# Miniprotein binders against q9h3h3, part 48

Target 1, 235 residues: q9h3h3
Amino acid sequence: EDGFTAEHLAAEAMAADMDPWLVFDARTTPATELDAWLAKYPPSQVTRYGDPGSPNSEPVGWIAVYGQGYSPNSGDVQGLQAAWEALQTSGRPITPGTLRQLAITHHVLSGKWLMHLAPGFKLDHAWAGIARAVVEGQLQVAKVSPRAKEGGRQVICVYTDDFTDRLGVLEADSAIRAAGIKCLLTYKPDVYTYLGIYRANRWHLCPTLYESRFQLGGSARGSRVLDRANNVELT
Below, E stands for the ipSAE of ESMFold2; O stands for the ipSAE of OpenDDE; V2 stands for 0.75 times the mean of E and O plus 0.25 times the DockQ between their complexes.

## First folded at step 5 (miniprotein)

Design P26
Fold by ESMFold2-Fast, scan of step 5:
Structure P26 (fold): chain B 235 residues (1-235), chain A 87 residues (1-87)
Amino acid sequence: as target 1 above (235 residues)
Amino acid sequence: SPLLELVEYLLKFIERAIEEGNPKLVELIVRWFRKLLELLPLSEEERKRILEIVDEAIRRLLKAETEEEVKEIIEETIKKIKEILEE
């Protein structure tokens, strides 16, 4: 409801989900094929709408890697949307706790760590590290956006199956850091995406639950993770 | 044409929304498309014709019972809009 720009972004996001994906599926493809696949489809070169001379001539919505044990479950998104409409009509307060409860009730539990990087070698290197971690079993699934026609930053999304499982979310952060990633990470539950909770929402909700910053600490490398909803440092 | 690309994506979304039985999503997609057309550098007559073509496509898609019918409707719709834009 924020405005035309938010509506346009929502439509583009849906277009990406509906367009073909370039997928490395470790459930059916030998791990030995990963390096060749990464070399063929570097995210800085794959174009959103296709381009002669790029790796793709046809549109690509996402470039994804599925882990060997990955089993997708989106939950009851239709029930979630119906309950959301009812909640807005009811006059009940709309808070992080209320949204968490709707998500649990309708089993819409997945979430993701997000990182935004400019097209180039740094993006491709980061994606290769994440993809290897997925294929090796340290992460479940990840995807990266293709290069937009107009340019701009690309996003890598690293999914966890349950945003209410704090330990699981933190374990994913640790695995991302172990893969060599040093940029800012933010964690967003998919329920916020389905309900249109973005920056500057009318309910004044923080659009992300966690924030991770790289930090060198003693002999160990790690991150500082902040719980945005409770304003508590977890590490 | 960027507009043809957007029309093709919107028709794919509508097809998926119909398959999923989500009429609210179809409504949102149609409302967004109409708003987008108002911002494009089109004449009022071009805009009206494109909206009529899209509305007819949606009507036909709701009645389609085979994948072949859906594909035919989408291809015919894209062709008609392309003819308007390339005049």
Scores: ipSAE 0.000, ipTM 0.181, lowest interface PAE 12.9, mean pLDDT 77

Design P27 (at its last look DockQ between E and O 0.04; V2 from the best seeds 0.00; counts 0 for: pae E 13.6 > 1.5, SAP 73.792 > 70, placed apart)
Fold by ESMFold2-Fast, scan of step 5:
Structure P27 (fold): chain B 235 residues (1-235), chain A 87 residues (1-87)
Amino acid sequence: as target 1 above (235 residues)
Amino acid sequence: SPELELVEKYLKEIEKAIEEGNPEKVRELVEEFRKELEKLPLSEKRRELILYIVDFAIRALLKAETEEKVELIIRWTIKLIELILEE
């Protein structure tokens, strides 16, 4: 029964995915409009439920930027769920390798770099940098959470098309660092989200695949990337 | 899982009633779901959490304008309830 507060927070996260999103779509909107859009909707001021004095008059689940070449592909999530139920019933071991194979078989390949920042100027500046990188083609798509009523940290999610493509994951990290981001980053494949691999999962799996730490003067890239599953440093 | 099968069954039936513009049927299905959930071997706290999450899902379904959005709402609801049942 433990985790009542955590389960309520999970329900709030689901509601955010279902509520309307504020989207800058570079596929249909000129890049010259981005700076005005960022000024109109700074994530530290956009409120989750459209509070008075915020730039939004209605609930906002996410603030997102879609790149010019962005083509959404969620894969076969229904087939993935059915195969996951069969795997659990089979009694076969559930490991990072079996989850990876399930994801590949059902083409559920997307993943994301996550960063958590307090509401304020640093969050808005970080989001502006990420949004410009998306519109300029260095990143494909990103989103940021709106401000919660009681405060707390906000999250920026930067997506890649294929979590099995290490080079693509590392190129996204490099682009995030080039945008001036210095905070801790963690990488999570969307398959883990669909299969419910969060903190304290019953299979004792690490919920993230990669971790990136900013290293001033320590590396040519400005970051150290660790493969958490294999305990191997990639950069 | 009998709990997950029950949730998916009722969310799909409720969505059908919403699509047909039948609010009376939605209300009937919600009450039927509550009664069926009480028959399952769940703690009172888990039962209350499932009811709370299903209420959020129904409110999201009422706003959904595409079949893709409907399927996403149902899938995410089942996933969140699965996490509750694991704990």
Scores: ipSAE 0.000, ipTM 0.222, lowest interface PAE 13.5, mean pLDDT 80
Fold by OpenDDE base, look of step 6:
Structure P27 (fold): chain B 235 residues (1-235), chain A 87 residues (1-87)
Amino acid sequence: as target 1 above (235 residues)
Amino acid sequence: SPELELVEKYLKEIEKAIEEGNPEKVRELVEEFRKELEKLPLSEKRRELILYIVDFAIRALLKAETEEKVELIIRWTIKLIELILEE
C-alpha cells in the first residue's frame, strides 16, 4: 500500500494544481481566524470534486496554508526541463549530483516533507498542527490533499525553500515533530517531480532524499533522519 | 474484449514510459488511448468510467515501487474494467 502513494500523488498533484485551492494566507488573514478556518475545512471532509454534503461545493485541488514569510518562487522550470532534455540526448550519465546541479543552475530548489495519513481525526489533527506551525512561522508553507472519492490516504506536504540546505530540511522535520506528527516522513525535491523522476526510473534514482522516523525518548528532535542517497543517519 | 486489450496495451506502454522517465511520452500515450477508446462502441458513461479508472491506474503506476505492484495494478485495473463492461 505505501509504495503506491508517491507518484500517484505527483500526477494527482499536477491535476490538483489546476483546480481551485482552499488557502489560508497568514499574510492577509489574522492568525486568530485559523481555528475557524480549520473547523470549516477539515481535510478529511473536503472532497476533491465537491461531493454533496462536503464543506466544498466545487472541486478543490489542495488545501493550503501560507506563512507570513512565504514567497512563491519556482525558479526556471522551463530552462530546467530544456537542460534535462539536452542532457538525456547527450547520453551522459545521470546521477543525483547531476540533478542537484541542474536544480541549482535553474534555481529550482524547493522540496517537501511528505506524510501519508488515512482520512479521519488523525489527519485533521495532524493538519491543524502543521497549519498552526506555518502560521506561527515555524514552517513556511504546507498543503494537504482533499479526500478522494475512492478514499485512500491523503498527503500533507510541508515545503522547504532549498532541498540542498540540510539544516533547513532538518529544521522543518523538527517543526513537524514538534507539531505532534509521529508518522513516517519522506523528503522529495520538486526538481525530481518536474523532471519526471519517479520510482523505478531508468536511471535508478531514488526520488526520496531523506526519511524521518519518529523516535520515542530520543534526541531533542524526536526523530531519526536518514539520508537515502548515502544511507547515513543525519540525526 | 477489444476494450480490455486496448487498456492492457496502453497501460503496459505507459508503464514503460514511466520506467523510462518520459512524462511527455506518458501524456502522448494517454491522449492516444483516449482517441482509440473513442472509436470503440461504448456508452459515454462507460467511456468516462474507463478513462477515470485508467487515470487512477496511471497515477498508481507512477507510485509503484516494485514489478509486483505494477503487475497487481494492471491486473486489478483490467479486472475493474471487465466488471464495468459486464454490466
Scores: ipSAE 0.000, ipTM 0.211, lowest interface PAE 11.6, mean pLDDT 84
Fold by ESMFold2, look of step 6:
Structure P27 (fold): chain B 235 residues (1-235), chain A 87 residues (1-87)
Amino acid sequence: as target 1 above (235 residues)
Amino acid sequence: SPELELVEKYLKEIEKAIEEGNPEKVRELVEEFRKELEKLPLSEKRRELILYIVDFAIRALLKAETEEKVELIIRWTIKLIELILEE
């Protein structure tokens, strides 16, 4: 349908967040079990609703790995949303600095590096590398979408605790590259997601804060990171 | 909006019925919600989508083990429906 495709996609994304997740939790599961878990649940074969031939019989919203330091705290999301509504009616300008300050004030500071890959060996191999980096302590938390339907790309999300901590965000990028990942990465603060601000928004805000491109001929840790707000290369 | 007020009212009543272990009341509230939603000036597609999202929220509430999860489920359900109603 014409007017509701974006709304349908938003509803499906929320449904995925609320459906069961397949989780490897390093806080409660020995690291030696990771390889068997990865082999049992490759993201290219885990299906969103438990299709025939799937390793899962029930719906799966996300496949996730939690590192030993994982501490779930999204901050004051409800206060953030209330302040956002008040700001919209106040007549004050809405800028990227405004969003940054709201996020700081309400401690909604998490964000994520994103990569999109087609189902298959490259996706499963990339996910395995990321999952190992999380369990070994190089990364904190990651998740990957299940296979929704034939022909769809899947997404790996690698979380960081504080999008305002530029060094921490760049260290996560380096850890992703050290896992052998060469594709384009984009970084999005969670504050934009919680406020429902997507790329085609009325305020012309850019939810993608950074882009990372693999450096040709560099070390496994090399990348070029662009600050989208200022068109400035950080590396 | 009247739509968001209706959704929030019924979602809270449904949660209370779930907490009380009263599945017949849950079914009754869902049917009442459907009837009240039909009175609002919504397209058939929007009405069906809202019903789908509420059904999903109910399944999530049945699995919720903490008051924190219950609160999160309700908050994000309301936000998602708000996005559907934006024009």
Scores: ipSAE 0.000, ipTM 0.248, lowest interface PAE 13.6, mean pLDDT 81
ESMFold2 (binder alone), look of step 6: mean pLDDT 85; pTM 0.815

Design P28
Fold by ESMFold2-Fast, scan of step 5:
Structure P28 (fold): chain B 235 residues (1-235), chain A 87 residues (1-87)
Amino acid sequence: as target 1 above (235 residues)
Amino acid sequence: SPELELVEKYLKEIEKAIEEGNPELVRYLVEFFRRALEKLPLSELIRRWILKIVELAIRRLLKAETEEEVKEIIEETIKKIKEILEE
C-alpha cells in the first residue's frame, strides 16, 4: 500500500539480506566439493522465494562463495558518517579525494566489481568461473542474486578489500577476465554507498570508480579499465 | 546495554536511508548491523531473532508518515529486543 518504487526496492533489498543465504565457505569446506555445489545451485534455477520445482523450497536471499583467506572488515562506518556530517557543515569542498581520505581514516575500504546478466546458461557459466576463482584464491569473495519470480537480470558482485589499492582492483578485474567474463564491469567503493552518494547526488560525483570493458589488443588479451573519478584510462 | 545501543543507532540510520530513498544504503546498513552483532557475545539463535525483529521494524518504518510514528516503532523494537536479552 505504499505506491513508491524506492520503498519497494528498499524492502526487497532488506528481505534479501535477511533471508537465508546459500554459502560455499572455502574456510571450512574442501575445494573438491565446489563443482557438486555449483551443479546443485545454479543461479538461473535458484528461485528468490522458493519453489518445489527448483533447487530450493525455501526463500534464498543470496548465493555466495567465501575464499579460504576471507576475513570481513566493515571498518568504522559510524565514525565515517559522523565525520561526513562534520565535513558538510564545515563548508569545505566535497571531492573524490576528500571522500577517499575519509574512507582511509575510518578504514571503510571495501568495494566490488558488479556485472548484470540475464538468467540462463551464460549467467550460470559466469558464476561458476567466478566461484572457482574465489576457491582457488584469485578472488576473495563473491555473491550472486537468485532468480526473481517476475524475471529480470541477476547481479554478480565480486568484492575486493581495498578500493584505494588500484593494483589490487585491477588484479581482481584480470582474475574476472581470466575466468572467461567478457561483459561490462563497474566498480563501486562501499564508502560511496554508506554516505548516500548515488547517481543523483548534489555534489555531482560519479558513484562508480572504475569501468572495465573487454577487448583484444594486438597479441595481448585483456580489458580496458577507465578510472571514472580521475577520467584516466588505466590500460 | 551495548546491544540495545547498537540496535537504536542502526535503526535510526536505516530510517534516514529510507527517507533518502536509497535502498542500496539500507541494504549495506543491514549487512553491517549483522556483522556488528557477530562481535557481541550473543548466540546465533538470539542474533537471528534480533535480525527478524529489526526486519519487521524496517517494514513498519517504510510505511511511517510522521516523526511520532517513527519514534514509536523504534521504541517498541528496542523494548522487544530488551525482553529477549533479559531471558
Scores: ipSAE 0.000, ipTM 0.155, lowest interface PAE 16.5, mean pLDDT 79

Design P29 (at its last look DockQ between E and O 0.04; V2 from the best seeds 0.00; counts 0 for: pae O 6.0 > 1.5, placed apart)
Fold by ESMFold2-Fast, scan of step 5:
Structure P29 (fold): chain B 235 residues (1-235), chain A 91 residues (1-91)
Amino acid sequence: as target 1 above (235 residues)
Amino acid sequence: MDPKKLIELIEYLLEFAERLAEEGRVKKAILILRWAIKLAELYAKETGDTSLVREVTREAVEILREIAEKTGDPKAEEALKLAEEALKSVE
């Protein structure tokens, strides 16, 4: 739980972003082609660095699905990173509020619901459900990590465009549950990812803003959502 | 049972086991994981497809490993060892 581990995780994330992505883009590809694409690239079989025995012989950083209405906006990531380095050098307090303000100032507003699953049928089934929800317009964009050489858990990320828009974040959670997803979900703003703030960080910041747990018998949302930053149950 | 519905049920049980593990309910988590494996075995018996048994057992091993690492519970360690041996048998 130290700075070395956080830097290592940030380096891995950067490498994945720089490697090629396998993308189903619903803005340019008919929805009828999705099932064939999912069968060709099941995330449990796509390897991070390529393998003659897998669907890919070359490295793959992410497997992604873009919705028909998806409009990417990463904001001013360069300005964010420069401001972050200046903040660390200044000796000023690093708090959730300070990071929120940096994100707003630089328009780095996107965030994501995360789910971690072992390689296998459950991961592939969950990803297929999420991908269909994206193509059908209930979600905007999602990606899933390829299988690492070490065989650890893979992550599905379901993005929203503005982490400060609580209703939008909750709507995405509802859509994920409607897609058949029942595992634990955690919500993380991309500003934390760009700045390398993970579970074990030296500033003792909670790396997630929300947690969602599947709730049996609910009439509408199908989940119980907790605001982690304020420790408050959301309705 | 419909194969698609059986897969959905297995997914649900694996998720339930993860939540039980987070709550420190180790014995119940182990029981639910055993049910998931049994349903995968039933699927294999009915369809002739044994790949699901391997996949569900791999998932159970991962969940049991997390429980054992977080809790140090001897029952979780024992269940993990048995699940790892079962996985070797189906690989």
Scores: ipSAE 0.000, ipTM 0.135, lowest interface PAE 20.7, mean pLDDT 78
Fold by ESMFold2, look of step 6:
Structure P29 (fold): chain B 235 residues (1-235), chain A 91 residues (1-91)
Amino acid sequence: as target 1 above (235 residues)
Amino acid sequence: MDPKKLIELIEYLLEFAERLAEEGRVKKAILILRWAIKLAELYAKETGDTSLVREVTREAVEILREIAEKTGDPKAEEALKLAEEALKSVE
């Protein structure tokens, strides 16, 4: 188990990326079938490699639900990457504003709310609530990681189609909270993913744009949302 | 293999390694970080874009530094030294 070469480990990770997804697609599947599908494939029991006793017999990369209005388009990623390289050599300052403009120009506008939950009933319940919100049209698309043999928390990703549409992002947060989810949420625009901008990046950009914390009380959505890029509370 | 999917996978692995480290799974976190760096090198080979290797290695160094400082684990200290040397060779 410790004898793996770097090339062997890279090949295993590439196989994971190519593994099939378990998808409930509301565009082609009646909503009445959702509850049976959720019961068959709880994310705490769907294993990454199709282990004995799991509901899946083959490896699974992700479990996903596509809403009726889901229309995937990652935008002009190649043009974005080329413009990013040119910007870095131009002498112009690299700021959240210039990155936002690149994302707009190249139509790379999607982003995602993220939550991390331990395997078990709470994860399965949270996923079921999110999946129902997607099929009912309150959210567009979501995915959840399968149970990894290595263990660890699993991730639910809830996508929005335009991170520059702040109201749309906040409406997605509200829909997540309406599903009964109370854990910390973080929001990451996909532009940071496609440019390889991580927490320890050389430009001091913050790839986590928003944080949402559940709040009891009289707030309109039951959330307290912080804009991490500007250090401003939105709610 | 789709380069866009490879970038997404690399980011997932970096985040997974950080979660493993928070759970005390130091040896597994180190192995996952090695996977992320090797995938970045593959991405550079397939696309000609070598800047990703640098950024992935920087992130790996940060995660390993946090592990070494929090735990004092000699395997994390060894991995940090190697990652810092790899980062210098790419910068």
Scores: ipSAE 0.563, ipTM 0.869, lowest interface PAE 2.1, mean pLDDT 85
Fold by OpenDDE base, look of step 6:
Structure P29 (fold): chain B 235 residues (1-235), chain A 91 residues (1-91)
Amino acid sequence: as target 1 above (235 residues)
Amino acid sequence: MDPKKLIELIEYLLEFAERLAEEGRVKKAILILRWAIKLAELYAKETGDTSLVREVTREAVEILREIAEKTGDPKAEEALKLAEEALKSVE
């Protein structure tokens, strides 16, 4: 069930990437307009297909905020996919190290912190905090899924430029926590998405590199970040 | 996951790939078709029903053939060849 759900979510995410996005671009839009934009397009009310009474009349794939320093760089995704097909055909062992090397070779280094939240005030508040952190330059880019017809959980994705830069990944976690978000976070490289590596993949590869859990009780207002590959706490 | 929802998603992806093909977005169409096939393969692993994989792969072959004939794009021809080989393996 988990593998099937993960592939479904990945395919839905790919389909959503092709539909129109609602974007706030801080490079072209004054930061003073962010609050009005957030009020106009709360993610709990924006619907995937533009349902009657929603803020959107047309299908929306994602709601996104671009920071001042955002530069879209997807790398050579096609070359990555071709190399991955060749590797599978070769029968060579596939390891997390293999995927990392493929990602580096093809410059497909982006990754994201993921949080899953039920539709409602908590989601909209979390998104507003993230959007503000992006506009203020603490984060580069983030997106949130619109509301599905079935009322399932929505996902907020907060991107980092390089999943191999551990410090950058941890800095993004800190910025997300500073925005007031306390839920579980998981970090996934985009290379795993592009290669279709899900939780129940035949290579037994974990698609989540990091997990962040917020600590309520400690003197250090912080998250514990676990490296899942090595089962080591980084913080 | 509800098997019905997966079928609906696959159907949506196929329809979307056709629209992308009509728009001349060949690379994106190929990518979406690859995902549709992959989801059908997963459905087959979960349910034991390989009929969906055959249907989806056949439809992908048809879409890719139309793209290859209309555009002459080498990537479409290559993707078509791979999809035809995949179809033979499930038939």
Scores: ipSAE 0.025, ipTM 0.328, lowest interface PAE 6.0, mean pLDDT 86
ESMFold2 (binder alone), look of step 6: mean pLDDT 79; pTM 0.743

Design P3
Fold by ESMFold2-Fast, scan of step 5:
Structure P3 (fold): chain B 235 residues (1-235), chain A 96 residues (1-96)
Amino acid sequence: as target 1 above (235 residues)
Amino acid sequence: DPLEELLKKIEELARKALEAIERGDKDEVKKLLEEAIELLEKLLELVTDPELRKLAELVLYLLRFAIRALEEGNLKKVELILRWILKLIELLIEEL
């Protein structure tokens, strides 16, 4: 078995968010410096807790690239947390619709496409492609996890501003595919992350809203995006 | 079960640290966290299961993280870390 409990995953995510990040910020750093930065900090070699034999001696929570137009808006996370506690105490049903409503009410709208890859060349190559797309303006923000102790898959997160904007979510998928990415992608709204909705959550909710698969071998090319809540293909 | 005994002692120290945060007693919080670290290092000598060891190592990391946050004067951050520590200790006890 290679799974963790939802609480363990949430605790690891919290620790990563609080540890230092390695950031390439295109708002303040020339795009010409990106290739050198990517060579210095390949995600397959950057270690989560630091190692003398790695690019980092100190802990690194995330490796991130911010686009030139990036303007973060986290919304009212405190209000979201308070409303979530009230909802749980109320005994009312907890559903995807209820979580969506809480997110909209508190303006916690960001979300992300996720891809999981083993440490190695494919991960580093995929990350370099995503990072270049961010710096060139096709994507807004992305981050990748550092290498965990004793391996395991690493995750690349590609963010969008509003998970309720289906066209914007699909546009980001297209940009990821244009960057050469062919692996499975799943889309998760940040409200689910803040509220601890991971695999095996106590409410039995699907932890992701959309799934994107690269379509290969047919007369048509591209990705197929499935809305998991409605079981509808979005093309 | 020596593992369960150690985990329950670490849990008690973490709960006392939360109470000390409520009182603003930084010296007491540091003392309790340092004692918890000593017990957890002893626990890691006894843990052979790789998944339990991974979870216990995360708790050790978070205890050290709490001390760093305390030294920075961020009591809200220390409180958050301690609550996560308690949740993870509960999971460790359940998995025994």
Scores: ipSAE 0.015, ipTM 0.437, lowest interface PAE 6.8, mean pLDDT 83

Design P30
Fold by ESMFold2-Fast, scan of step 5:
Structure P30 (fold): chain B 235 residues (1-235), chain A 91 residues (1-91)
Amino acid sequence: as target 1 above (235 residues)
Amino acid sequence: MDPKKLIELIEYLLEFAERLAEEGRVKLAILKLRWAIKLAELYAKETGDTSLVREVTREAVEILREIAEKTGDPKAEEALKLAEEALKSVE
């Protein structure tokens, strides 16, 4: 599972971004409607391509919740892509620092905490907690993948606006924990997603920057966060 | 992976890029077109069939030309130049 697998995963991710999204937009929809919307579209039942018996008859790329203050800012993704192609052609080393530099130069700063859960009650419950935190203003925006034909785990993504802002990343982790989430979390900058940096990448880069593990009873924070690249405990 | 699924993804990328172009969303349209071409190159590498790269790149050139003509966006013009060069290299 090398570059071919990574490129395939990037293609699937782009296809999902382009298919219709099921969105609860708190900027235009009263918070009181959230529970009914969550009941109508539980992520364990919404299928990627509109399989028989699912709530959707058409393809769904993502199920998303936008907070009241959400303002989309993707940066200069096109400029990032051009610079990435130039970097690959140049023969210069591709490192976490080089990718960080490209992201800053092109203002592609968003990132996300990821949690992977099997389809079922626990996924739907976790998503409901995250969605509620977004609508209540503790988180900015989140999305969850629909159910794939093969089964397997689904992913919840909780976004922050700047992956270089360590405090902001840690604040989002705290809000996720406060929402009742206890599973393993990993943090990935969107620049890695746009450039196809996955587990089996050809540059042998760690595909995530941070890892959060739930810590019971010892901390008001509720988690221990590790900087994976430098192997340094942040909390 | 199933090669038919890869072709479906490429077709979807091209159709969505066309719609994004119609809506004036130039940056996203170009990003979708670049990935369509990249997937076609991946298909050619795995199957030895370069006809899909030629076809996808030709369609991308057409969409980029439409964007450049409608919007005058410099990024669409530079992407068009790159796509035209790629099309010539495929034969």
Scores: ipSAE 0.000, ipTM 0.140, lowest interface PAE 16.3, mean pLDDT 79

Design P31
Fold by ESMFold2-Fast, scan of step 5:
Structure P31 (fold): chain B 235 residues (1-235), chain A 94 residues (1-94)
Amino acid sequence: as target 1 above (235 residues)
Amino acid sequence: MDPKKLIELIEYLLEFAERAAEEGRVKKAILILRWAIKLAELYAKETGDTSLVREVTREAVEILREIAEKYPDNPKAQEALKKAEEILKEVEEL
């Protein structure tokens, strides 16, 4: 984790966004077709750049499922970036509260629950569960990374519309748990992504707002959610 | 057992083992991890698919490594890690 690593990660993310996506869009495709689509494109087998023997012959940036009610709204990202440049040159303290206000002002409110899993049956099973929850209306939208050429963990991202809506973020966690997911989850606002705030940032900001751990028995929602910014347990 | 339900049960067992380890229930965690590996081996024997055994054993090695680091003087934890690593090597050869 250094400046070079952060630049490399940003470049990889941009490339993935620019490359074609494999999408199951529940707004236009019947739910009955989902199982066949999941069988055709298991994320452990779909390769980032289209290797021989994989389901894809061309590069794939992301594999995604859109819910029936999904309506993307990224807000005013350009205005956010301009305001961020001005803030950095102003000498004002850069805090989680300052970023939250910047995001609200420019309507850049989306965020996501992240889970990192090794390529294999567990990843494919987890993705299938999430995809079904999206198509059935319990979640709005999700995506999973394809298998990288060098290997390594893949990521499933489950989005919510508003990171400042704590109840909505917690409801998404509950839906993920109800889908059978038991691994560690972390929640990141997209504003941090757009501003290039990663693990080792110069402002020492924690890019993760919430952390969710599965709890067997004794919990009303099946998970323990921690507010990382304030070090407060929410469940 | 339905293969999909078997995978769900294995995931449940792996999470339960991790929780037992965090609570200091080392013997319980080891027993649960052994059960998870055994169920994955049963799945491989019935379906011919060894990917599940590789994944489950890899997860078990990670959990056991964490236990072995927390309890370096516990011979059962060290022995369980060694056994799981041996199983992983055997499965990766397939």
Scores: ipSAE 0.000, ipTM 0.194, lowest interface PAE 17.5, mean pLDDT 80

